# Designs tried in a protein design chat: miniprotein binders against q9h3h3. Part 1

Scores and structures below are computed, not measured.

Target 1, 235 residues: q9h3h3
Amino acid sequence: EDGFTAEHLAAEAMAADMDPWLVFDARTTPATELDAWLAKYPPSQVTRYGDPGSPNSEPVGWIAVYGQGYSPNSGDVQGLQAAWEALQTSGRPITPGTLRQLAITHHVLSGKWLMHLAPGFKLDHAWAGIARAVVEGQLQVAKVSPRAKEGGRQVICVYTDDFTDRLGVLEADSAIRAAGIKCLLTYKPDVYTYLGIYRANRWHLCPTLYESRFQLGGSARGSRVLDRANNVELT
Structure headers, positions and changes below count from the first letter of each chain, unless a header shows other numbers.
F, E and O stand for the ipSAE by ESMFold2-Fast, ESMFold2 and OpenDDE, each averaged over both directions (binder to target, target to binder). V2 = 0.75 x the mean of E and O + 0.25 x the DockQ between their complexes.
[cut] stands for letters that were removed.

## First folded at step 5 (miniprotein)

Design g2
Fold by OpenDDE base, look of step 7:
Structure g2 (fold): chain B 235 residues (1-235), chain A 103 residues (1-103)
Amino acid sequence: as target 1 above (235 residues)
Amino acid sequence: GSEELRKEVRELILKAWLLVFEAVELAEKGDVEEAIKVLEEAAELFREAAELAEKAGDPELAIRALEMAAWVLEYIARLLEKQGKPEEAKKALEEAAEILEKE
């Protein structure tokens, strides 16, 4: 994906965050209802704008599943942005370490594993596996984009609380792999989105911290995880 | 009807976000003046989206659009400070605060 495609997808994601979400909340809804909910709202059929014949009549920004332990925490995004602007004005070198330190200082630590899948059975099956893993407490929260009119790829986002906790990031990868997902995964901190660090940014910062590739017959994790910043394998 | 208004709101919000990302790229290239101009357009689109959302009977979306307009104005203020325009930056922050007080 080129920079323009990444910016367009980011704009679509931000616009989607402003529309209503279709949520299964395991904190308030019995886990026994998950299969019926998944059958009612398969991501490949839920449409972004509530198209005729879709399961939804109203616009849906995201389809989400919240686990029992899910607690939304955005941290101090405003303080983060102010500190980032001050840092840019200082002319100091900006590194991945600098961003990590800003994120820690302002408690903006959330990040996500991303997978892009074409609409259809594979997407719905992947989503069902992820949703089950969330409800079972192997993952905390996940969302999937609804179907767009032009049949573009849908994205599943699986969140972790702390992108600086390498073990937690790797555990989430393991849980995704255990759910049967074999596609490429990329991990992105939310702090990079809040600071406008996309592909081809002026600091040459990679907005993807980790890449996970499925590996047959590999470690118990079933994946090879690469640290993109250091170009080092973690698994 | 309300459905057509809701469609227009969504188109405005998407366009506003595209402009925000364009402005970020411009600011990264050092084109801060053009970035500010693009952000001013984005803030206006979020305001227009809020007004149309209210007319469409979606006050929650209207609030969220106003919050984004305020956020864009705060970003403009930070860029104006970098340009050595503190009075203009203060005005942008005051405008952002006035938006948030109406929520």
Scores: ipSAE 0.454, ipTM 0.834, lowest interface PAE 0.8, mean pLDDT 87

Design p3
Fold by ESMFold2-Fast, scan of step 5:
Structure p3 (fold): chain B 235 residues (1-235), chain A 84 residues (1-84)
Amino acid sequence: as target 1 above (235 residues)
Amino acid sequence: SPEEIRREILELLEKAWELLREALKLFREGDPEKAKELLEEVLKLLEEAIRLAEKLGNEELLKRAEYLIEMAERLLRLLERLLK
C-alpha cells in the first residue's frame, strides 16, 4: 500500500477483477463442502499471481462465496457512468446527495463492509467465519483478496443489496459481529467504486458512509456504527 | 458464415483482453508510454469486435466487447492522470 499512487491501486483493482476468481457457490454446491474448500484455499496462502507451493499455480483475482439466495444485480452501470459525465458538465453541485440520487436513478445500489487484515491465521479465521455466515444465509455474498507478491494487508468485502437501506446495512454489521469479527469495519457504496471516486477526490466526497467499531461487554448489540457523512452515531 | 464471424469476434476479444492485461502490467511496472500504445491497439480490436457483433446480431458478444471498451477507457483515464 505505501508508495503506490491512487492510479496504481485502481489499475491493480481492475486487474484483480479481470483475473479468474475462486468461488464457492452455495446455489450449486452443498454447504457440507465449505470446510474442505476453505482448507484448500486459505486467503493467506492463495497467491495473487500464482506461485509454486501455493494452492494456485495461476493468477487469482478474488476468492468469493455466494449465498444460496444470491442474485447479482449491478444495476445500470453504463447509464450511471454516462450520467456522471453529464453531471460533471451540468453545473449542478456534486455532493453526497447528488451522487446518491444518481445511484438510485440507475439502480446501482449495492455496497460493502470492508475489513483489512494482515496475512495469517487471524485473516483465515475471519474469512472462514464470514464464509460460513454467507452459506448459512446470514449474509448474501463476500469476497477476499489473495496474498500480494510484496505482502501487505488483505481485504474482506461483505456485500449488501442497497446502501440506502440503513436497516439492511446495520443487519449485515450485526451478522459480521456475530461471526466473531472484532476489527474496524468501513462501508462503501459500489457507486463510488464504479465512478473511481477515492479518498482524495476533487469534490471532497467521502466514499465511506459508515464505520463500525467493536465494543466489549455490556448488553448492547456489540458495535458502534457511525454515519460518516452526518457525523452521527447510529448505535 | 455466422459461425466464422462468431469465431473471429471471439479471437478479437481474446487478443484485446490479453493486450489489456499486458497494458495493466506495464502501467504497474512503470512503462506508461508502452501501456498507452497497447491500449490504442486494444481499442482498435474492440471497435472491430463491436462492428462484427452488431452485424451478427449477437447481444452477448456485443455486451462483452462493450465491457472491455469500458475497462480500456478506464485504464486510459488512469494512465493520463499518472502522466500529468
Scores: ipSAE 0.231, ipTM 0.670, lowest interface PAE 3.7, mean pLDDT 85
Fold by OpenDDE base, look of step 7:
Structure p3 (fold): chain B 235 residues (1-235), chain A 84 residues (1-84)
Amino acid sequence: as target 1 above (235 residues)
Amino acid sequence: SPEEIRREILELLEKAWELLREALKLFREGDPEKAKELLEEVLKLLEEAIRLAEKLGNEELLKRAEYLIEMAERLLRLLERLLK
């Protein structure tokens, strides 16, 4: 669709990770400053390359909020990659179960709920809700992509520590819904990102494990969560 | 001196970071061969940074070098896939 190869998308992701981040860290910054920070750096106005008139003069890769309980743990990404290369060379079948075992073995267990929103008030409002939930401790960490020149959809990522912990994944969905977000959510393990498993990959692997749809008057969670691998509703 | 070694490590890490960013730029601009050449230089700089960091016993600088190696190797693997 976007004409970019998986390699180009991976390179853009790396470039965004390497560019400066705008971070609100609740471990070091009082929660009372959050509203001023959100007003200063609304995601719909922060530009990827620091365009004239934007709140940022320099390139910004991500806008992020760190909760009080946030601890960066990426696991053994190098060992994971080496094992993945060896697995590909072996000619053994690659399944979602194979990826899960690699992730567990190398302690690369982080994952994220993803939402895609057009630039504007709805995005900024959604981000503000998520940022508040992070600062209040209902979520651990979240990031949002800055505005691209082309005005494409921006992504909010809400992380969980362990994609194998179904309860933790569902709790994060509930917290996102409680923050007032009603759009479609998809959950992607970070291991899939590290291994370059995107849409239409050669192994026909679905890069998303879960899908959450908002439901009015439904369960206390306000959503239906589908396990994409098994095609089973979890809620 | 330990301070001189620390300064040298920081200079190596800074140069490695700059070259890694340039390699990413070249990759995005459609020059994967030049990007690969820069990555080979990045890896050499980082190997020296690691050696010096180990000699100094500085775990912080070691971790920074290891992080940059991971990024460089990740980009190298992307380039190798494009060049096949």
Scores: ipSAE 0.318, ipTM 0.743, lowest interface PAE 1.6, mean pLDDT 88

Design p4
Fold by ESMFold2-Fast, scan of step 9:
Structure p4 (fold): chain B 235 residues (1-235), chain A 84 residues (1-84)
Amino acid sequence: as target 1 above (235 residues)
Amino acid sequence: SPEEIREEIRELLRKALELLFEARKLFREGDPEKAKELLEEVLKLLEEAIRLAEKLGNEELLKLAERLIEWAERLLRILEELLK
């Protein structure tokens, strides 16, 4: 077996985090400037490594919008990593419950709703809706990936501060739906990202905790949300 | 042996990724000089990984190491501009 797919995905994520970000920060920039910023940097046109024909000539790792009240809390990521190494060495089972406990112990609680869309008008329109919700205070922070050289879908990440707070997770889903988003959403805690839990992980864990599907005439929130770990319908 | 070379490549890539994470943290926290030192160490580890991957004939590992070198060099260039 090759055994390097998780390391490759982690390397890509790390490179994106380290490359420059295009940020609209509502804490320092008036909300009236958002529409011009969105028109200047549509995610379907911003290229990952720069292109003279795109809005950017240099690499862009992420395009992000910070809400006026956004206060980031990354927790103790170093302590989490040390505890993860100890857990793997201990031979104890790696389960959603043990990862949840590590996250709580080290206060690495943030997570994100993910939506994957092909480059084009629908992606740009979805991002504009999310960005406006962030600036208007319905969501705290969001980012979207730039267009990859190899093509493929782009991802919009909408963050919440505590993945263990089901009400907060559901409130974010409701705000995303209110912004006109109808595609499948999945929720991933940042602890899974830090520990390299992706689709094809060696522990056979589902890489997401929640799943949201748009429902016509259903929930008052406009969606059906499933807790994947406990197999329980929340809405 | 091929298995010993494979384990060495794995350890080099793991160490390089850990140092890249630390360099990113230092850069974000306003210590570009230390971030630069770690990136230079990353480049050395990745060049050794490429050498071993090429000897092993493993194209996937070779491609991954080359990609990480490109990212580290890109960040290093940005830091060098900031430090001049």
Scores: ipSAE 0.006, ipTM 0.318, lowest interface PAE 9.7, mean pLDDT 80

Design p5
Fold by ESMFold2-Fast, scan of step 9:
Structure p5 (fold): chain B 235 residues (1-235), chain A 84 residues (1-84)
Amino acid sequence: as target 1 above (235 residues)
Amino acid sequence: SPEEIREEIRELLRKALELLFEARKLFREGDPEKAKELLEEVLKLLEEAIRLAEKLGNERLLKRAEILIEFAEELLRRLEELLK
């Protein structure tokens, strides 16, 4: 939610999902090939729309790594969107609880830890750490945006399969920290993304459920995770 | 001292969270009996954390313990779903 309007963010997300992805799929590719793949496609150099001087000549929407046990389940997104339209027309209050129930009903349960980093060696190093954790089985799946034309920050998304599984969300945070990540992380359920819940949304909902900060001088296990709704630190 | 009590509460909460992760792993590995034993230990640790937090008058540590109890209850619900 990098200062763009919800409309711009939604349009960019759709375009990225529709364009080709660069994927390392651990279900079909030996783990020994990962380091060469990471060297070939550092996210700071992969361009969104292709460039003869970059690793890609054609557009790339996302750079992704799938874990060996990854089984995609996006749920019933179309049913979710129809129910959302009906809810908005009904005049019933739109709350986090109402959105949670729509997500459960339509099995749209995935969510993600987000980190935003400037293009450069720090981003590439962070992505390599995350990718290795995915291939080694500590994380399920992750993706990173390619470098945009305007050169803004890039985003790494680390997914969990069920945002209502709060311990699973915290396990993912621990694995991200163990991979050497020290920047601010926020957790967002995909239902919010599908329904256009971004910063400054018209329903005044907080777009993220958790915030994670690295503890200075601490081990990777020393991350501090804040439950935003309860305003309490869980770790 | 209040400082020592705060440290004791934080250690109890840290141990409870680690055991919650271990119980969750045992659920995945098909060992529900051992997972339930760990959850019972988690509840004992959290009960002691609550007792000390109330004695100290620390509302935030008390709330953290309450949320970890919700985590234990969430694991129990998921176990019930798996047993269906």
Scores: ipSAE 0.429, ipTM 0.782, lowest interface PAE 2.7, mean pLDDT 86
Fold by OpenDDE base, second read of step 6:
Structure p5 (fold): chain B 235 residues (1-235), chain A 84 residues (1-84)
Amino acid sequence: as target 1 above (235 residues)
Amino acid sequence: SPEEIREEIRELLRKALELLFEARKLFREGDPEKAKELLEEVLKLLEEAIRLAEKLGNERLLKRAEILIEFAEELLRRLEELLK
């Protein structure tokens, strides 16, 4: 994907965050209602702008599922950005380690596994699997983009609370794989998004920390996870 | 130099994105007035990025700036509607 696509996706994500979300909150809604909710709002049919004949009449930014243990924590994003500007002005080298320390210092630790799927049954089935895993407490929170007019790929985001917790990141990958997801997964910290660090950035920082590839007959996790920063397999 | 101009455009776009995130945060935190001020600053940054991209003839950077400005304008419009 061209660097253009990453910024476009970031801008779209920002605009989408301002639109209403379709949310299933397992903290307030019985798990028994999940199947009816999934049937009512299949991601392949929910449209970004509430097109005629879609399940939604109003614009939808995201479709999301919140687990029982979900606690929104954004950290100090403002302090992070200020520290980032100061760092750039200092002329000090900027490394993945630098960003990790900034993230820790400002408690901006959220990250997400990303998967891109074409609209249709496979997407809806994948989303249903993820949503169940969230409601069952195997995952904390996930969201999926609604269908765009252009019919492009939709993204499912599965969040973890701390991108520096390698075990938590790997556990989320395992839960995604257990939900039947076989596509390529990429893990991105939110700090990279907040700092405008996309593909082909001037610092040559890779915004993807991990990649997960499905493996038939392999490890108990059903995937190979690559640490992209160190080029080391973790599984 | 053309390279310096490209870097300036990239920096403007980066700063615009940062401020867009902050504006969105402020809006969620219940400070829509401050969010509006930041969006107005974002628009200025993006207008300058567009100007420089046009001067440089860099279609890629121009298109990026144009997309971001459209989003910023839409956010600003929505925010203004809520303040009404």
Scores: ipSAE 0.021, ipTM 0.442, lowest interface PAE 4.2, mean pLDDT 85

Design p6
Fold by ESMFold2-Fast, scan of step 9:
Structure p6 (fold): chain B 235 residues (1-235), chain A 84 residues (1-84)
Amino acid sequence: as target 1 above (235 residues)
Amino acid sequence: SPEEIREEIRELLRKALELLFEARKLFREGDPEKAKELLEEVLKLLEEAIRLAEKLGNEELLKRAEELIELAEWLLRRLERLLK
């Protein structure tokens, strides 16, 4: 996010969504093909805009794995964006509560656990673990960004259906930990992504709702989860 | 009147945002040429919004229109590279 405006970050997110995705779809593809697909498309080697030296010659926006029961529901994103425009031009305060209300009103409820990792073996290994958990049914859907030209960190996104369902959010965290992931995780509702709420936003909002840290010595969940808005330990 | 101009700017911004969303959908559905047409329409709407916002001296509306222009121009340049 360094050196980019919120508008540039939003434009890049839209461009990535519009570009082709490399998808392993467990709804139509046998689970036995996953290991070969992971070997063919390691995220540290897949380039954002294509390169003859990489697995892809053409642009790739995201590398994704869809679970057997995955059924996308984006809600009314168009209505959300219209309401957001009205809110911004109204001069009314923009707070986590007003964004939550917009999301609920327009049924834009999905969210995601995020992990940021440098290109390399650790990223590819983490992605393989997440992808297997998705195909095995412990997680619903996940995606990982391709390698940017500048060589910055890549992001793995693990989605849940409803960011207001705290139990579901925590269950996804537990499944990520069970997959062997030990790095810092943060949880972001998709409404924040659609509306361009990033680290350096003009409203000074924290861009994530939850933070998960792996516990040395372990717990049943394998992590400590903090509600960042209320500064309350959940686990 | 200033109030009528403010409402015109808000309507232009709302329509521009709606067309940006439609352009994204069309591109994902495999229609990049139509997506490009909508982005060009977005830029025309936003240019008019900027003109009116400057005339009003309304910094909030001007800033919002400039933010949306940045998004539309980035996406348009992206599509132009892909379409050649």
Scores: ipSAE 0.000, ipTM 0.254, lowest interface PAE 12.1, mean pLDDT 80

Design p7
Fold by ESMFold2-Fast, scan of step 9:
Structure p7 (fold): chain B 235 residues (1-235), chain A 84 residues (1-84)
Amino acid sequence: as target 1 above (235 residues)
Amino acid sequence: SPERIREEIERLLELAEFLLERAERLFKEGDPEEAKRLLERVLWLLELAIRLAEELGNEELLKRAEELIERAEELLRKLEELLK
């Protein structure tokens, strides 16, 4: 059961990563063209496998916006996978600390804030806000899933370059809130994605490190962030 | 329920076919190692689909899974020869 869920989700993520992406790249495209691009490719209408009646006739894995200063670094994912296979056969315990050490050793440091929204106006509006924050330099890079055939919730991923840099993770949360986002956010390091740590994983690990909830009123930050692993409030 | 199991098998088969097409593209584009890794995931999904189709007693879904396995095994043969 746990193996089924984790492997199925990993296979789906791999398929999306390998399919073509629709990208607004602020490193090569003027910021003035963003609004037209967002109008052309609203995520609620872009279909995962293509449809003549949608903005795309061919499959789209992700819709992404790259910031002007964005410099991708995935680390040594192949080395990470090999080390993971060795760890599983070693008989040593698999813990959050062991995974963190593997990530550091292989320089697989990126992570992401996740938000899940139903297809429609709220999704498209949230994505537009995030995309503008990326192009304006408040966030580095973001992507959103296209509409699935089954019509489920779509996900917006807002990346940070180092999940071990708590301040950087919190600064990204603040920028997301400043963009007008009020829904629940969770933070997941990419090492967990590469190693198949999803809900119902066989090692019973928490699939996310942080949780952010919007708060109304006198909060200067606009959100409350919880460290899920240690059950400690950070803000 | 039987209807929910049937829908899940259909989703598994659609995903497997999608990933198989990606593995075929990777092979043609000169990335045989990633093609093989993806193909191993395809074979795992198809084995699961076959087990569920057998339990459900659905011959149509079983036949579809078997046809995709044959296609996947042909690509695997090519990859194994190339990566020798």
Scores: ipSAE 0.000, ipTM 0.189, lowest interface PAE 14.0, mean pLDDT 80

Design u20
Fold by OpenDDE base, look of step 7:
Structure u20 (fold): chain B 235 residues (1-235), chain A 81 residues (1-81)
Amino acid sequence: as target 1 above (235 residues)
Amino acid sequence: DRYRITVTVEGLDEELFREVVEEVREFAEELGLEVTVEYRDGRVTIVIEGLPKEAVEKLLERIIELAKELGFRVTVTIEEL
């Protein structure tokens, strides 16, 4: 149990989003340059604050790869937040269905598969696999957190355009598994991030909709996906 | 794109299985699709083939709702044809 309060994690995430990103954009950069970029900026060596001897001299919030089909669509996040404040003030019950409807209404539909890995070769190898899948068009966009000064796990985020499209969420899981990733994955809608829905929230909402476990010799996806809200296994 | 859905329901109560099968049959009949049902060792397997993408989501929602109401375990396999 990483002893950071949900508030500390939120503040760190916001600070990271405001710092410069190291981006490989496949829309403007040839795919043949990806391997050199990955070698220059391995996530396990890129430091959050540009520590001496790191490949970055300046602070880095995220390392990201954009695919050819990537189009940033954040929806109406401000309207979402205002509606969320109004909802909290109303005293109406807040359910996963409520959050889904808010997301649809404000077009804040993006979500992400999350994996947490210790700094090192396994992280860099996982990131390289994901980055290739993005550049090859199997995934749209991914990001990884830089190495923190205190150490700890780094997170890879692989995005999907619509968390309400179950098939799209499952296709992204399949692409991640095809990239050689075998760790536990959890899927979190971005609406849950924007509204501050973390672990142990006051509404007892599960902040992750899906869990993917790797399985040898299983389904064509090579994973089992659990719908956590409904306790249904998708294979 | 058309899909195959395989629904596996595990539970102790045969009546619960019957309700699940009838709900899934009704849905498939509305779409003009055939349903294959197998019962073996306290597990029901329901197979529907030729579902359009939109029907897959609707069927999943119904299965999920029914699973919550009746308290049984459901596994759903989705395959593109």
Scores: ipSAE 0.044, ipTM 0.565, lowest interface PAE 2.1, mean pLDDT 84

Design v1
Fold by OpenDDE base, look of step 7:
Structure v1 (fold): chain B 235 residues (1-235), chain A 83 residues (1-83)
Amino acid sequence: as target 1 above (235 residues)
Amino acid sequence: SETIEVTVTEETSPEEVAEEIVKALEEGAEKVRLTAYGPEAVERALEAIAIVAKRLGRKVKVESIEVREEDGKVKVIITISLE
């Protein structure tokens, strides 16, 4: 995907964040209801704008599952953005270390594993696996994009609380793999989203910190995780 | 070179936004900053960008995408240029 496509998709994702979400909250809803909810709202059939014949009649930005331990904490995003603007104005060099420090300072530490899948059974099955892992407490929170009119790929986002906690990031990868997911995963901190860091950005920053590839017969994690910043295999 | 600002609302058509962008670029703007209030306006902004690319036969580069809150409303700021 070219930089424009990645940024366009990111803008669409941000727009979707502003629309209503279909949420299964394990904190308030019994786990026994998950299967019925998944059957009611399969991601491949839920449409972005509530098309006729879809499970949803109104626009849906995301389909999400919240685990028992989920606590929304976005940190000081406004302070982060102000500091980022000041930094840009200063003309000081911007590095991945700079972004990490900004994130830490403003407590904007969340990140996500991303997977892109074509609409269909494989997507719905993948989502069901992730949703179960969230409800079972192996993951904290996940969301999936609804089906677009163009029929493009849908994205599943699996969040971690702290992108600076390498172990936590790797544990989430393991849980995703245990859920039966075999596709390519990329890990992106939310700070990169909030600051508009996408592919082919003007600072030449890689927005992906980690890449996970499924590996047969490999490590106990069932994946090979690459640290993109250092170009080092972690598993 | 000047950055021109374009505001996108839910009432503004993608075509109208595209026309404003093209006009700004033809007048010598290096960048155009689209400010969209609400999800529908964001979608319209994105559609407008696609229209601009087609009309001009040139690739549009997204320079930045930013989310802000103003007066309890969420806005998205998309800055674009021509490649």
Scores: ipSAE 0.288, ipTM 0.682, lowest interface PAE 1.7, mean pLDDT 89

Design w12
Fold by OpenDDE base, look of step 7:
Structure w12 (fold): chain B 235 residues (1-235), chain A 83 residues (1-83)
Amino acid sequence: as target 1 above (235 residues)
Amino acid sequence: SETIEVTVTEETSPEEVALRIVFALREGAEKVRLVAYGPEAVYRAEEAIEFVEEFLGRKVEVESIEVEEEDGKVTVTITISLE
């Protein structure tokens, strides 16, 4: 995938953040209403621009579920960007450790497990499993992209509060696997997105910190998690 | 109205600039000030604006262009907003 394509996809995803979201908030809505909401807004049928015959008439950026413990905290992203610009102009080497330190300093610690699925029953079923896990408190927050006009793959994002908390990242993987998800998962810190660090970036940084592969009959976690930076299996 | 500044250098890709603009707008900036250092940076800022229009599906308004020259170095400040 060309760096340009990755940057375009990121910009499209950020642009989608500015459009209205379809949200199920477990803090204000009874869990008993989740199944009706999932049936009303299946992600394979919700369209990005509100196409005729879709469940939505208006543009939708994301479909999201907020858990009981969800608290939005983006940190100081403006300060992060200013520090990143200053770092680039300094000519100092940029490493994954540098990015980690910037993220910690500016409290931009969120990250997400990502899965890409084709539109259809498998996507809707995967999303329903994730949404239930969020409402049940096994996960904190998740979102899924609506269907694009061209019918490309949709992405489910499952967030964790701190990409530097390896245990929390692994616990989220376990919860996703427990929800019945068997596809490849990749974990990306949000700081990498905010700083424009995608595939084929000029710093040769890998934007994926972790990779999870489903394992049949394996450990209680049902997956093998690889640390991509160190090329070490964590499970 | 919150104005966010985005620095553009000869090493910054138009796509990187576009991402930073979209981010600034997402964070609630009403205006974005592009500070371009040198002629190549100006070109990259202009190309980035075109990408932003594509990504958002909205036109970008150029509110002002300021040119400063100090010691033979040109700095161009482009202030933009969404229509």
Scores: ipSAE 0.399, ipTM 0.786, lowest interface PAE 1.1, mean pLDDT 89

